# Designs tried in a protein design chat: VHH binders against p49116. Part 15

Target 1, 238 residues: p49116
Amino acid sequence: EGPLLSDTHVTFKLTMPSPMPEYLNVHYICESASRLLFLSMHWARSIPAFQALGQDCNTSLVRACWNELFTLGLAQCAQVMSLSTILAAIVNHLQNSIQEDKLSGDRIKQVMEHIWKLQEFCNSMAKLDIDGYEYAYLKAIVLFSPDHPGLTSTSQIEKFQEKAQMELQDYVQKTYSEDTYRLARILVRLPALRLMSSNITEELFFTGLIGNVSIDSIIPYILKMETAEYNGQITGAS

## First folded at step 10 (VHH)

Design vd3
Fold by OpenDDE, look of step 10:
Structure vd3 (fold): chain B 238 residues (1-238), chain A 119 residues (1-119)
Amino acid sequence: as target 1 above (238 residues)
Amino acid sequence: EVQLLESGGGEVQPGGSLRLSCAASGFTVSSNHISWYRQAPGKQREWVSTIYSGGRTNYAESVKGRFTISRDNAKNTLYLQMSSLRAEDTAVYYCATLSEYLRQFGDYWGQGTLVTVKP
């Protein structure tokens, strides 16, 4: 079989609303997040191995890892997004809720810690200077995780994950031959993704849009979109 | 608060033309990707067209060559010029950004504007 990923899967271009306003309103934040979500899901759909798993299985995979994919996307697109500014704006918007005593002290702490974790993760990835290929392979490793509950075809998923890992290894050895421990440094960042709450991510970026509806419940609809519709919705499409 | 108001719908004969408008408030049309959607009775929602912030446009195959999406930045309004209308174009038409597309799942869509194509 051929490689899991091709050069076409390395491209991950997020286009932000332009121009960026001086004051980032909720719409701008939500729109930016939505674009990233769709881009991430479109990326997954573009992988032949992903399609080979079938609709039910690939839906289950995305449901299980959408937060991790989204977070990797945030890291990869942090500069283009001005992520620090977006996060600051989110905090500012949360101030109203805080002042109105809508959130408990514990909840405020949880949310703020999550924001910190997001920022820290993105900063750590930037510090490592992760390139587009590495991001693509990391996303694939995250996507094809066989250890989520309720998955079918776990053997096949595992094979795809191993393939992603091997391709990443080969790439790193070839591209960064002088850095013997780069692969390890990159992979050791993945556990941080599992520690992040999908619920809090959803609250920060999407609750203003979907209310009490979960991203989990929306994912099947996004994945079922026709290619033409997808291209019509995502940024960077030609 | 973001608000979109669709208008311009009506009844038209096959082969006729109609122009829809989408007046936006709470965000800048020129700064966003905005799309037209339509939903026919008993059918699923369908993507029709998008105008990107950069001015690029995209169309569903079913409407290519017949529909034209445009915007007036000064009026902060999106348009859909429809020509050579067909019976299958009959639907309620909605305009939305991508985020607002997601809002539909929370029941936050606009009222839309009804287009009826019949002899």
Scores: ipSAE 0.727, ipTM 0.875, lowest interface PAE 0.6, mean pLDDT 92
Fold by ESMFold2, fold request of step 11:
Structure vd3 (fold): chain B 238 residues (1-238), chain A 119 residues (1-119)
Amino acid sequence: as target 1 above (238 residues)
Amino acid sequence: EVQLLESGGGEVQPGGSLRLSCAASGFTVSSNHISWYRQAPGKQREWVSTIYSGGRTNYAESVKGRFTISRDNAKNTLYLQMSSLRAEDTAVYYCATLSEYLRQFGDYWGQGTLVTVKP
């Protein structure tokens, strides 16, 4: 009982390595992305409804949706991250890889399509001027998705998702009372998240860090990290 | 290219002290959250301490009061001052950013620096 999220769950401050290098490098991109990944994981872990589902269910949920949470985080933090600059640097690197014959044309096409989808998603969210409360509830809707295979407690997960949807509706109606269609316009953006490939996200933002290991296999270790190690990241206080 | 080079390890008697160093190149220690980790033989790697870009520090409970993390921004170097050393502190010590933490799952670790506390 009580609201699904509190004001502490609305705060989502990403701190960046500074200054931004004159020429972007793999370390800056990977460190920025790692900060966002860890912030997103700690955000999910801090939600009482999430905690109530138990550790095995927590791990399964986050494994299934980490890329969608990460993509929402990219959209929310696109300005502070200078995401457009990061993506432009990646595109230039891909063009050099073609010239040096290091990657197949099919793989590069897949990666470029993903970058385009990501840019379009972020642009659509910026055009709507989605606020921090709206992002928090969208992340909760994505997190508490009951349709992932192998989940335990799917009825409870569905109830939490419905609660997130109800609280988003209430927030939008009260805060944007003169914009009758705002909720519908926001919700129509969510299906695009299912088009994002976790494999390509790993290549774009985590290249050279994890070898053949996927982020979803690392999730249990991130969720078990000591709170002291996380605290600087989630509050933005560093 | 990003590199982290640990040094300063060695053998000490119980109760002794050591200072570990982590020289960084390719990024700025003052702009990053940087941690020390350690791994004893046959054990999982465990977190020791973190210094945040804003200067705040945190420590694992097992080392609190005995270890001090610090940095020298002019030398781009991270330090771990270790005091009151115990046999349980015997391990290889590593420094890492968050992205370097993920490297452990892909087998891209450096050598670290070995600390041995004699029985």
Scores: ipSAE 0.040, ipTM 0.520, lowest interface PAE 5.9, mean pLDDT 82
Fold by ESMFold2, last read:
Structure vd3 (fold): chain B 238 residues (1-238), chain A 119 residues (1-119)
Amino acid sequence: as target 1 above (238 residues)
Amino acid sequence: EVQLLESGGGEVQPGGSLRLSCAASGFTVSSNHISWYRQAPGKQREWVSTIYSGGRTNYAESVKGRFTISRDNAKNTLYLQMSSLRAEDTAVYYCATLSEYLRQFGDYWGQGTLVTVKP
């Protein structure tokens, strides 16, 4: 069977649009977010255990957890993305919307609360100094979640999740042997991901790109994207 | 505001050549990965070619050896030189960054430029 993840799955290199504009705009935010989304989806596709589940199960699984994977990606790449700068720009835009149009007040409040939750999650991950191996296993734990409604093969998904948890435990105990409680502190952060709204993530990072179409409906097309096209367009590694 | 405008399409005989242009504004073509896509009537949009920010290029198998993607950084313009054209190359051609690729699932997509290769 072998390990669930290999060193190839630890590499998670996000390349940003260049140059970063002095005034952040919708194009820069959407292009950066799109790169992270595609990187996250193709990371999941590269895992042998994920490949073994079959195409319908794979698609259902990613549809259910894409926002959690995306949020972990935001935390992992927060410095490379200058995420705090991006979120500050979004907050300024939302504050202007409040002053100009009170009709969206309740929605803007929901979005502001979500931004705060996202910032707190990213700050907590930074304080723990989560490394690339830990992020890879956390993503695998989130990806192989049997709890989502409508999934088939939930027993196999649960076995993969348990394997990811075991491999994370082994890694943390070996690498951080002086910190007995590191694994527990890391795992306690995961429930916050379930509180993140995919609808609001779409508003924050994908404004104007997809209209009334949700990211979850696009997932099958991203997952079926030819590897050569993905490598050619997104990573430049083809 | 980012805008990508395609031009250079037209009618051509089999075996002929065309050069498509994609004028960019609001960002720098040399700093981004930019691709050509095409959509034949009744078919899904398909990837044709990409030029990377570093200058490397890649092509779909169906066009490899016949199409060449390039850019002119001074004009901020992307090109697709098409040769040995076949009836199967008839389509509307679009240029896009990655975020513009996602836009194809929404309600907005530019006009593109029509290439018609006679039977």
Scores: ipSAE 0.065, ipTM 0.495, lowest interface PAE 6.1, mean pLDDT 82
Fold by ESMFold2, last read:
Structure vd3 (fold): chain B 238 residues (1-238), chain A 119 residues (1-119)
Amino acid sequence: as target 1 above (238 residues)
Amino acid sequence: EVQLLESGGGEVQPGGSLRLSCAASGFTVSSNHISWYRQAPGKQREWVSTIYSGGRTNYAESVKGRFTISRDNAKNTLYLQMSSLRAEDTAVYYCATLSEYLRQFGDYWGQGTLVTVKP
């Protein structure tokens, strides 16, 4: 029976490319984002309940939620990434694109709105001082969402999500016993993740890397990567 | 702009050795994680080896003990020393950072360097 997550699933340490450039550039942003994406995919793969669902279900599940997992990762790692600095660099790039007439005004407004929503989400999570256990369970709740269209095994996925919710509730009640409404405040942040656009995330953080395909189309290949490569790349540079 | 250029491939007899090179520009190899990948005809690209910025290395099971990844920081160059080569090692070999790895799913992947192990 056991718990859905163990202590190994709480560790989520992102290391940045070095050296840090004096001025942020597309390569640094893309490499940092790629490290976070792969860290998030390895995290999902490492969960026994996820492994039990089978390869086709795994692919469908991650394809449906990768952007939500990535956004939670951005919030969790915002300080180590200096995310506000990265977003400022992206805003400067967008302003240059206006001067060169590379993007439509409507697209630029969509991207700017997305940046503001992302900043607000990350600030809200920081104000709540979400800890590593809480992030791990929030990511599990997002991962095991049965309401995405086209999923199979939805009853088993729902069971795992309910287990993640139960374990989060138990953790919060034991660890933050003086704060009886902490769980509710945490959970009300999750709907904001559905407002994040995967194609805008790709434009912000993965510009020019993928060509004419989307990250959700690449997910099956990332999930099949050798485990040793995942483990090595996630362990980082230290 | 980041560029990684592979070289050193060629034809070799079974049991032979080759040394592949990956010249980097636009970033510092000693400060990044860099990997070798390979693709045999009709197969998916597979990971071969990684050297981390701290100097640690890791290898796919199929090449462990036979291949050695290394770097020369003065030349900003990554190497793959291949020994005890087998027919199954025949492939085009590529080097990439993690973000460059994602380029394989787009319209463009670099030329790589061909290693052919004769029957």
Scores: ipSAE 0.013, ipTM 0.433, lowest interface PAE 7.3, mean pLDDT 81
Fold by OpenDDE, fold request of step 11:
Structure vd3 (fold): chain B 238 residues (1-238), chain A 119 residues (1-119)
Amino acid sequence: as target 1 above (238 residues)
Amino acid sequence: EVQLLESGGGEVQPGGSLRLSCAASGFTVSSNHISWYRQAPGKQREWVSTIYSGGRTNYAESVKGRFTISRDNAKNTLYLQMSSLRAEDTAVYYCATLSEYLRQFGDYWGQGTLVTVKP
């Protein structure tokens, strides 16, 4: 069988809204996040192995890992999207809510800790200078995780994850032969993704959806979209 | 708060033309991906066209060559120029940004504007 990923799966270019407003409002944040979400899902849909699992399994996988994929996307696109500025804006908006006594003290703490975790994760990835291939394989490893509850075709998912891991190893050995422990260093970053709450991520980046629609509920609809309609929603696919 | 208000719908004969407008408030049209959608009676919602923040445009195959999406940044308004209209183009037309599109999955669509192409 051929490789799990090809060079076409390495490209991950996020287009930000332009121009960046002086004040990053909730809409700007939501639009940016929405673009990243769709880009991530587009990436997943472009993988033949992912397609081979079928719609039901695909839906379950994405529901389980969308937050991790999204977070990897944030890290990968941190510079282009000025992530630090976006996060600062989110904090400012949160502070307004705090002043209005709309959040409990415990919730505020959880949200602030989550923001810190996001920042630290992205900073750590930047320090490692992760390249596009490595991100692609890391996303594949995250996507094809067999350890989520309720998944079907777990043997096949595991097989794909192993392929992703092997291809990553081969790539790192070839590209970074002088750095013997690079593979281990990048893989040990993955557990940090599991510490992040999808609910809090949704609250931070998709505030306009809170109370109406969840990302979890939207995922099946996006995955079922016809290619033309799907491509019409994102710049990267058209 | 982001608001979009559609207008310009009406009755038209086959082969005719209409221009729809989408007046935006609470955000800048030029900095967003904005799309037209339509829902025909008894049918599911259908994507029609998108103008991306960079100015690139995309169209559904069913309307390609007949419809043109554009925007006036000064007026903060999105347009859909429809030509060579067909009976199957009869629908309520909606405009939405990507984030608004996601939000509207809960069926929180605006009023839209009705286009009726008489057979």
Scores: ipSAE 0.606, ipTM 0.835, lowest interface PAE 0.8, mean pLDDT 91

Design vd3
Fold by OpenDDE, last read:
Structure vd3 (fold): chain B 238 residues (1-238), chain A 119 residues (1-119)
Amino acid sequence: as target 1 above (238 residues)
Amino acid sequence: EVQLLESGGGEVQPGGSLRLSCAASGFTVSSNHISWYRQAPGKQREWVSTIYSGGRTNYAESVKGRFTISRDNAKNTLYLQMSSLRAEDTAVYYCATLSEYLRQFGDYWGQGTLVTVKP
């Protein structure tokens, strides 16, 4: 059996709206986030092992881990996205909401803590200087997580996760042979992803979505999208 | 508030041409990927074309060579030049950014503009 990931899965290029406006409005943030979400989902769809799990299982997996994938994407694309600027803008918008008394004190605290966690996570990843291969494997590890409730084919998912782990290990040993603890330092970051609320992430980045639209509800439709249509949404950079 | 307003639809004979417009407000057309979609009666909505921030364009196979997507940055307007129109091109046409596209799943779409191709 071949590797879980190939070099084609390492490339993860996000194209941001250009030029960046001086003022990052809600739409800009939402659009940027949407692009990242689509890119992440496209990445997942491109993995043969993911395809092999079937549509229902795929949908369930993505629903369960989209926040983690998205967050890894934020970290990976932090520089291109000017993530710090985006987060600052989000905070500013949040402050406006606070002034309008739309949020409870407890909610404000939760949201602010979430923003802090996001920033810290991304900073920690940057500090580790995670490369494209490592990100790809980390994304695979979080994607093929068998411990989410309601999943089918958990044994197969686990196998894929193990494969991702092994490939990551091999890569790190080969590429960073002088750093014997690099793998451990990388993997220890993963628990932070589970501590982040999908709901809050959605609120922060996708507030521009009007109505009863949730990322959870959108995921099945995106995954079922025809390849041509899907590519038409995101493949502007390549 | 971000708004997209489609216009330019109408009745046209097969083989005819029509240009649709999408006037944007609240965001910059040149800095966004913007797409045309269409929905025929009783059919699912389908992607038609996208113009990316960098100016690159992409088309559905069904319209490739017949439709041209463009934008006027000064007017903050998106266009769809349709030529060699066919009966199967009959649909309500919508323009949307990716985020706007996502909104559709919450039953949020603009009014669109109706294109009817009939003899």
Scores: ipSAE 0.494, ipTM 0.772, lowest interface PAE 1.1, mean pLDDT 90
Fold by ESMFold2, fold request of step 11:
Structure vd3 (fold): chain B 238 residues (1-238), chain A 119 residues (1-119)
Amino acid sequence: as target 1 above (238 residues)
Amino acid sequence: EVQLLESGGGEVQPGGSLRLSCAASGFTVSSNHISWYRQAPGKQREWVSTIYSGGRTNYAESVKGRFTISRDNAKNTLYLQMSSLRAEDTAVYYCATLSEYLRQFGDYWGQGTLVTVKP
């Protein structure tokens, strides 16, 4: 009956660690990525439809889609994060490692292909000038994906996804009324998210901090965090 | 690279006071968000308090009015002043940024500082 998302779900303000270092370092990247991860998970938790599915279903959904939500967050916050600078520095490091024969060529190639896919995704979203409302609906479509293995309540999840799609369509048609194909151009970007590897995302953005556990194993704890704990670390409250 | 070292724990009587310290290296305390967490025996870690880079503070409801978080920029050190201590405050206390918080879910069991409130 009511809208799936409200204006509170459009706000997505990432605050970077301060000060920004003169040179790329693992601490800055990991802290920045952690802030984006928590912001993304707590965004999902704030949605009444998500809350209505129950904690077991919530955990299963987020475990299945956290990398896609994180990747949408990277695209949305790419300028604030200086993501292009971060990725360029990583590419340069990997190219030096190949030149010195220090790492397996097969793994480095796999990581480089992932970085290229991530850069192309972020570039395509920037070229389309995706706004905050569109990002919020795209995240909802990704979150309420009924076709992930092992999910329960798939009928209800599908209904929420259809509602997110309808609300996105209504928003685009109202706001971009003379751009007939904008919705189609936006939606064809989503399949690329399923090609993003959560293992490589962990290696790129969470290196050295999560060794023997995966982010999907931590998700129940992130979802249970007190609101006050993440309010200032994620939203930048002063 | 980033290191956070807790100290100042000990035994106190109910209603007593204690001051915890967190010495930071590899980043600047005054320019970042830093939190205290605690873990009681047999329980999961829980958030206690945060001081944000702008100096704002926030507290868990269970400690509000009894605990005060602060920092000393010259010493690059975070503090937790604890008063009106109760048995439920018995725990190992940790300080962390968000990325350091994630590291605690691995096999890493940081030192922390033990606070024991006697019966």
Scores: ipSAE 0.406, ipTM 0.747, lowest interface PAE 2.5, mean pLDDT 84
Fold by OpenDDE, fold request of step 11:
Structure vd3 (fold): chain B 238 residues (1-238), chain A 119 residues (1-119)
Amino acid sequence: as target 1 above (238 residues)
Amino acid sequence: EVQLLESGGGEVQPGGSLRLSCAASGFTVSSNHISWYRQAPGKQREWVSTIYSGGRTNYAESVKGRFTISRDNAKNTLYLQMSSLRAEDTAVYYCATLSEYLRQFGDYWGQGTLVTVKP
């Protein structure tokens, strides 16, 4: 059996709407987030092991971990996205809801804490100077997490996660041989992802979605898209 | 407020031509990837074409060589020039960014513009 990831899974290039407007409206934020989500799902779909799990299983898997994948994507693309500016804009847009007393004090605290956690997580990853390979393996570890409720084929998922972990370890040992504790420093950041609410993330970044549309409900449709259509929408590849 | 308004649809004979327009407001067309989609009655919606922010274009195989996507930055408007129209091109046509496309899965679609190709 070959490696879980190849060099093709390391490239993770997000293209933002350009130029950045003076005013970051809800559409800009939602569009940027949507691109990142699509890129993340495209990345997942490109992994042979992911496809090997079958449509039902991989759908359930992505539903369970999309927020963590998205958050890792935010961290990885923080500079390209100008994430701090986006988060500031999100806060500004929330001010209207706050002023109109549409949110409880507790909810406001939860949302603001979530924004803080996102920023802190991304800052911590930047401080660690995580490279593209490390991000790829971290995303794989997060993707192939067998501990989510309701998953099938948990044994196979666990095997894939173990492979991701082993490959990450080998990479870090080879690339950062003088930094003995780098792997540990990287892995201890993962628990922070589990503390972040997918609902709040969706509220902050995807408020541009109208109606009863949820990321959870959209995921199956994206995963079932034909490759040509999928690529045509975001990369132009056919 | 963000809006996408499609227009230019109508009835045409096979082999005819139409030019669709998508007027955008609330965002800059040239800064975004924007796509045309179409949905025929009783069929699934399908991707037709995309113009990327950099100006690159892409087309579904079924419309390659017949359709041309373009934009006017000054008017903040997207276009779809359709030629050599066929009966199978009959559909309601929509324009959308990626985020707008995602909204469609919630059964939220704009009015679109109807193209009918028949003798």
Scores: ipSAE 0.769, ipTM 0.897, lowest interface PAE 0.6, mean pLDDT 92
Fold by ESMFold2, fold request of step 11:
Structure vd3 (fold): chain B 238 residues (1-238), chain A 119 residues (1-119)
Amino acid sequence: as target 1 above (238 residues)
Amino acid sequence: EVQLLESGGGEVQPGGSLRLSCAASGFTVSSNHISWYRQAPGKQREWVSTIYSGGRTNYAESVKGRFTISRDNAKNTLYLQMSSLRAEDTAVYYCATLSEYLRQFGDYWGQGTLVTVKP
């Protein structure tokens, strides 16, 4: 029945708003994050195994894992996005809010801890020199998680996840044949994704755009977006 | 602080032409992907066309060959030239960036500009 992913699913090219403004602003951060979010959702939709599960199952899977996919996307695109610069600017604004006594110190500390965990995750992935194939399979492994309650086709989802794991193993063994423990080192990074809070991700990257509506409530609309509209908004940019 | 103000709508006979404008402030049109959308009464909002930051364009099948998206960077303005208009093109037309697209789920849209194609 063929491989789970092909070359078209490995390509993951994020285009940033250009030029980067001299003064970092909420619009630049939110537009950049929106591009990554839409790229990640439509990447998932492009996978034949995902398409085969049906629309309701697709929505349930992406709602459950969108933040993990987004975080893997941040790590993969950290250099293109100048993510460290974005996070430093956010930290500076948060520290200014504490010094001026404008916001609750407890929430700001929680957000700062999340930023540090995110930066540590991205640094660890950079140290491992994770390539595009490896990122694609890692994203597939988190996407096809059978553990979410209420899912239909759980056995099929589990088989797709096992197939992603096998294809990653085959790729690593062939491409990095002298590095016996590379697969193990890669896979132990996945638990760190579960430490990432979706509501803090929304606060960091989507501030003020969606009011009190969560991203997981928007996901069905993003996934239903017509292929021509998606190609017109996102894939025409490279 | 980003504002997108649509104008240029009106009534037109079948087969006629209109040019819509979208004046932008708070960002630069040449550095963003910007799209036109439309919404007929009682219908879902649908995508019409996009111009990318690099200048490439794309169109929905229903308007391909009839509509042309363009921009004027000096005026910071996006345009939609509509030709060979049909009754089904009657709608309120909106322009949006991708982040502005997400804002719609927070119960806010711009004013849009109404296009009415007579029978």
Scores: ipSAE 0.049, ipTM 0.496, lowest interface PAE 5.5, mean pLDDT 82
Fold by ESMFold2, last read:
Structure vd3 (fold): chain B 238 residues (1-238), chain A 119 residues (1-119)
Amino acid sequence: as target 1 above (238 residues)
Amino acid sequence: EVQLLESGGGEVQPGGSLRLSCAASGFTVSSNHISWYRQAPGKQREWVSTIYSGGRTNYAESVKGRFTISRDNAKNTLYLQMSSLRAEDTAVYYCATLSEYLRQFGDYWGQGTLVTVKP
């Protein structure tokens, strides 16, 4: 058997497109988001427990949870991405889109509420000083969710999720031994991820890239890419 | 606003050479991860080579030692120097960033540049 994750799965380094443009634009936001998406999907692919579930089950898991993994990635990389600046630029763009009648009033309300929830989530994670090990285990808990429709091997998926929860607990108790309530404070943040909408994430970060298709339909192709195609820095040092 | 324009394709004899160009506008080549892909008739698109923002390069095994990716920062242009060409290299060649790679699944495909290696 052995641990669910190794140190190579803790490293999660996002490299931003450079130089940062004087004025944020759709291309910069979409390229940054694409890098995070691919980093997140290939992080999941690198996990031996994920590989053990078989290709159909693996793809179904990532299709079901990609937005939650992406949102955890946004929180983890919020400083390097200057996420607050990106979100402010998106809000300004949305206000201009209202003036040009590009979005319905009901849709803009949904999008603004989503942005607010995303900012609150990222701020709460930053206040807790969530470290790389904790993020890795939180992503694993989200990835190995047995309650998605259409999954096979749900008993094995549940066992992997329980193992991720146990390893997070062990890590927090050893590393933050003087903070009795840290695990509880971390775990109460996870339900907020369920409030994040995949279609709104696509509108915010992937505008004009994929037409009428969804990210979840593209995931099998992303999972097939060789690591060298998209990232000059692999996950983890060796 | 953002464009990647491929050129330099053509017909060539086996063993011949070509240099493909990818002119970029709307972003800088020197500071970005950019790749070449190719698609043969009836086949899925395959990765050929990548140059990373730091200048490191990598190649698919099928082209290693025969193809060289490079860039000219003053011209904001990416190149693929192709040597020892074989019939199996016949394809339409594309350059792409990661976000441009995603555009292949939507309405935003480019035309690429055709390379034909005679039998």
Scores: ipSAE 0.293, ipTM 0.679, lowest interface PAE 3.7, mean pLDDT 83

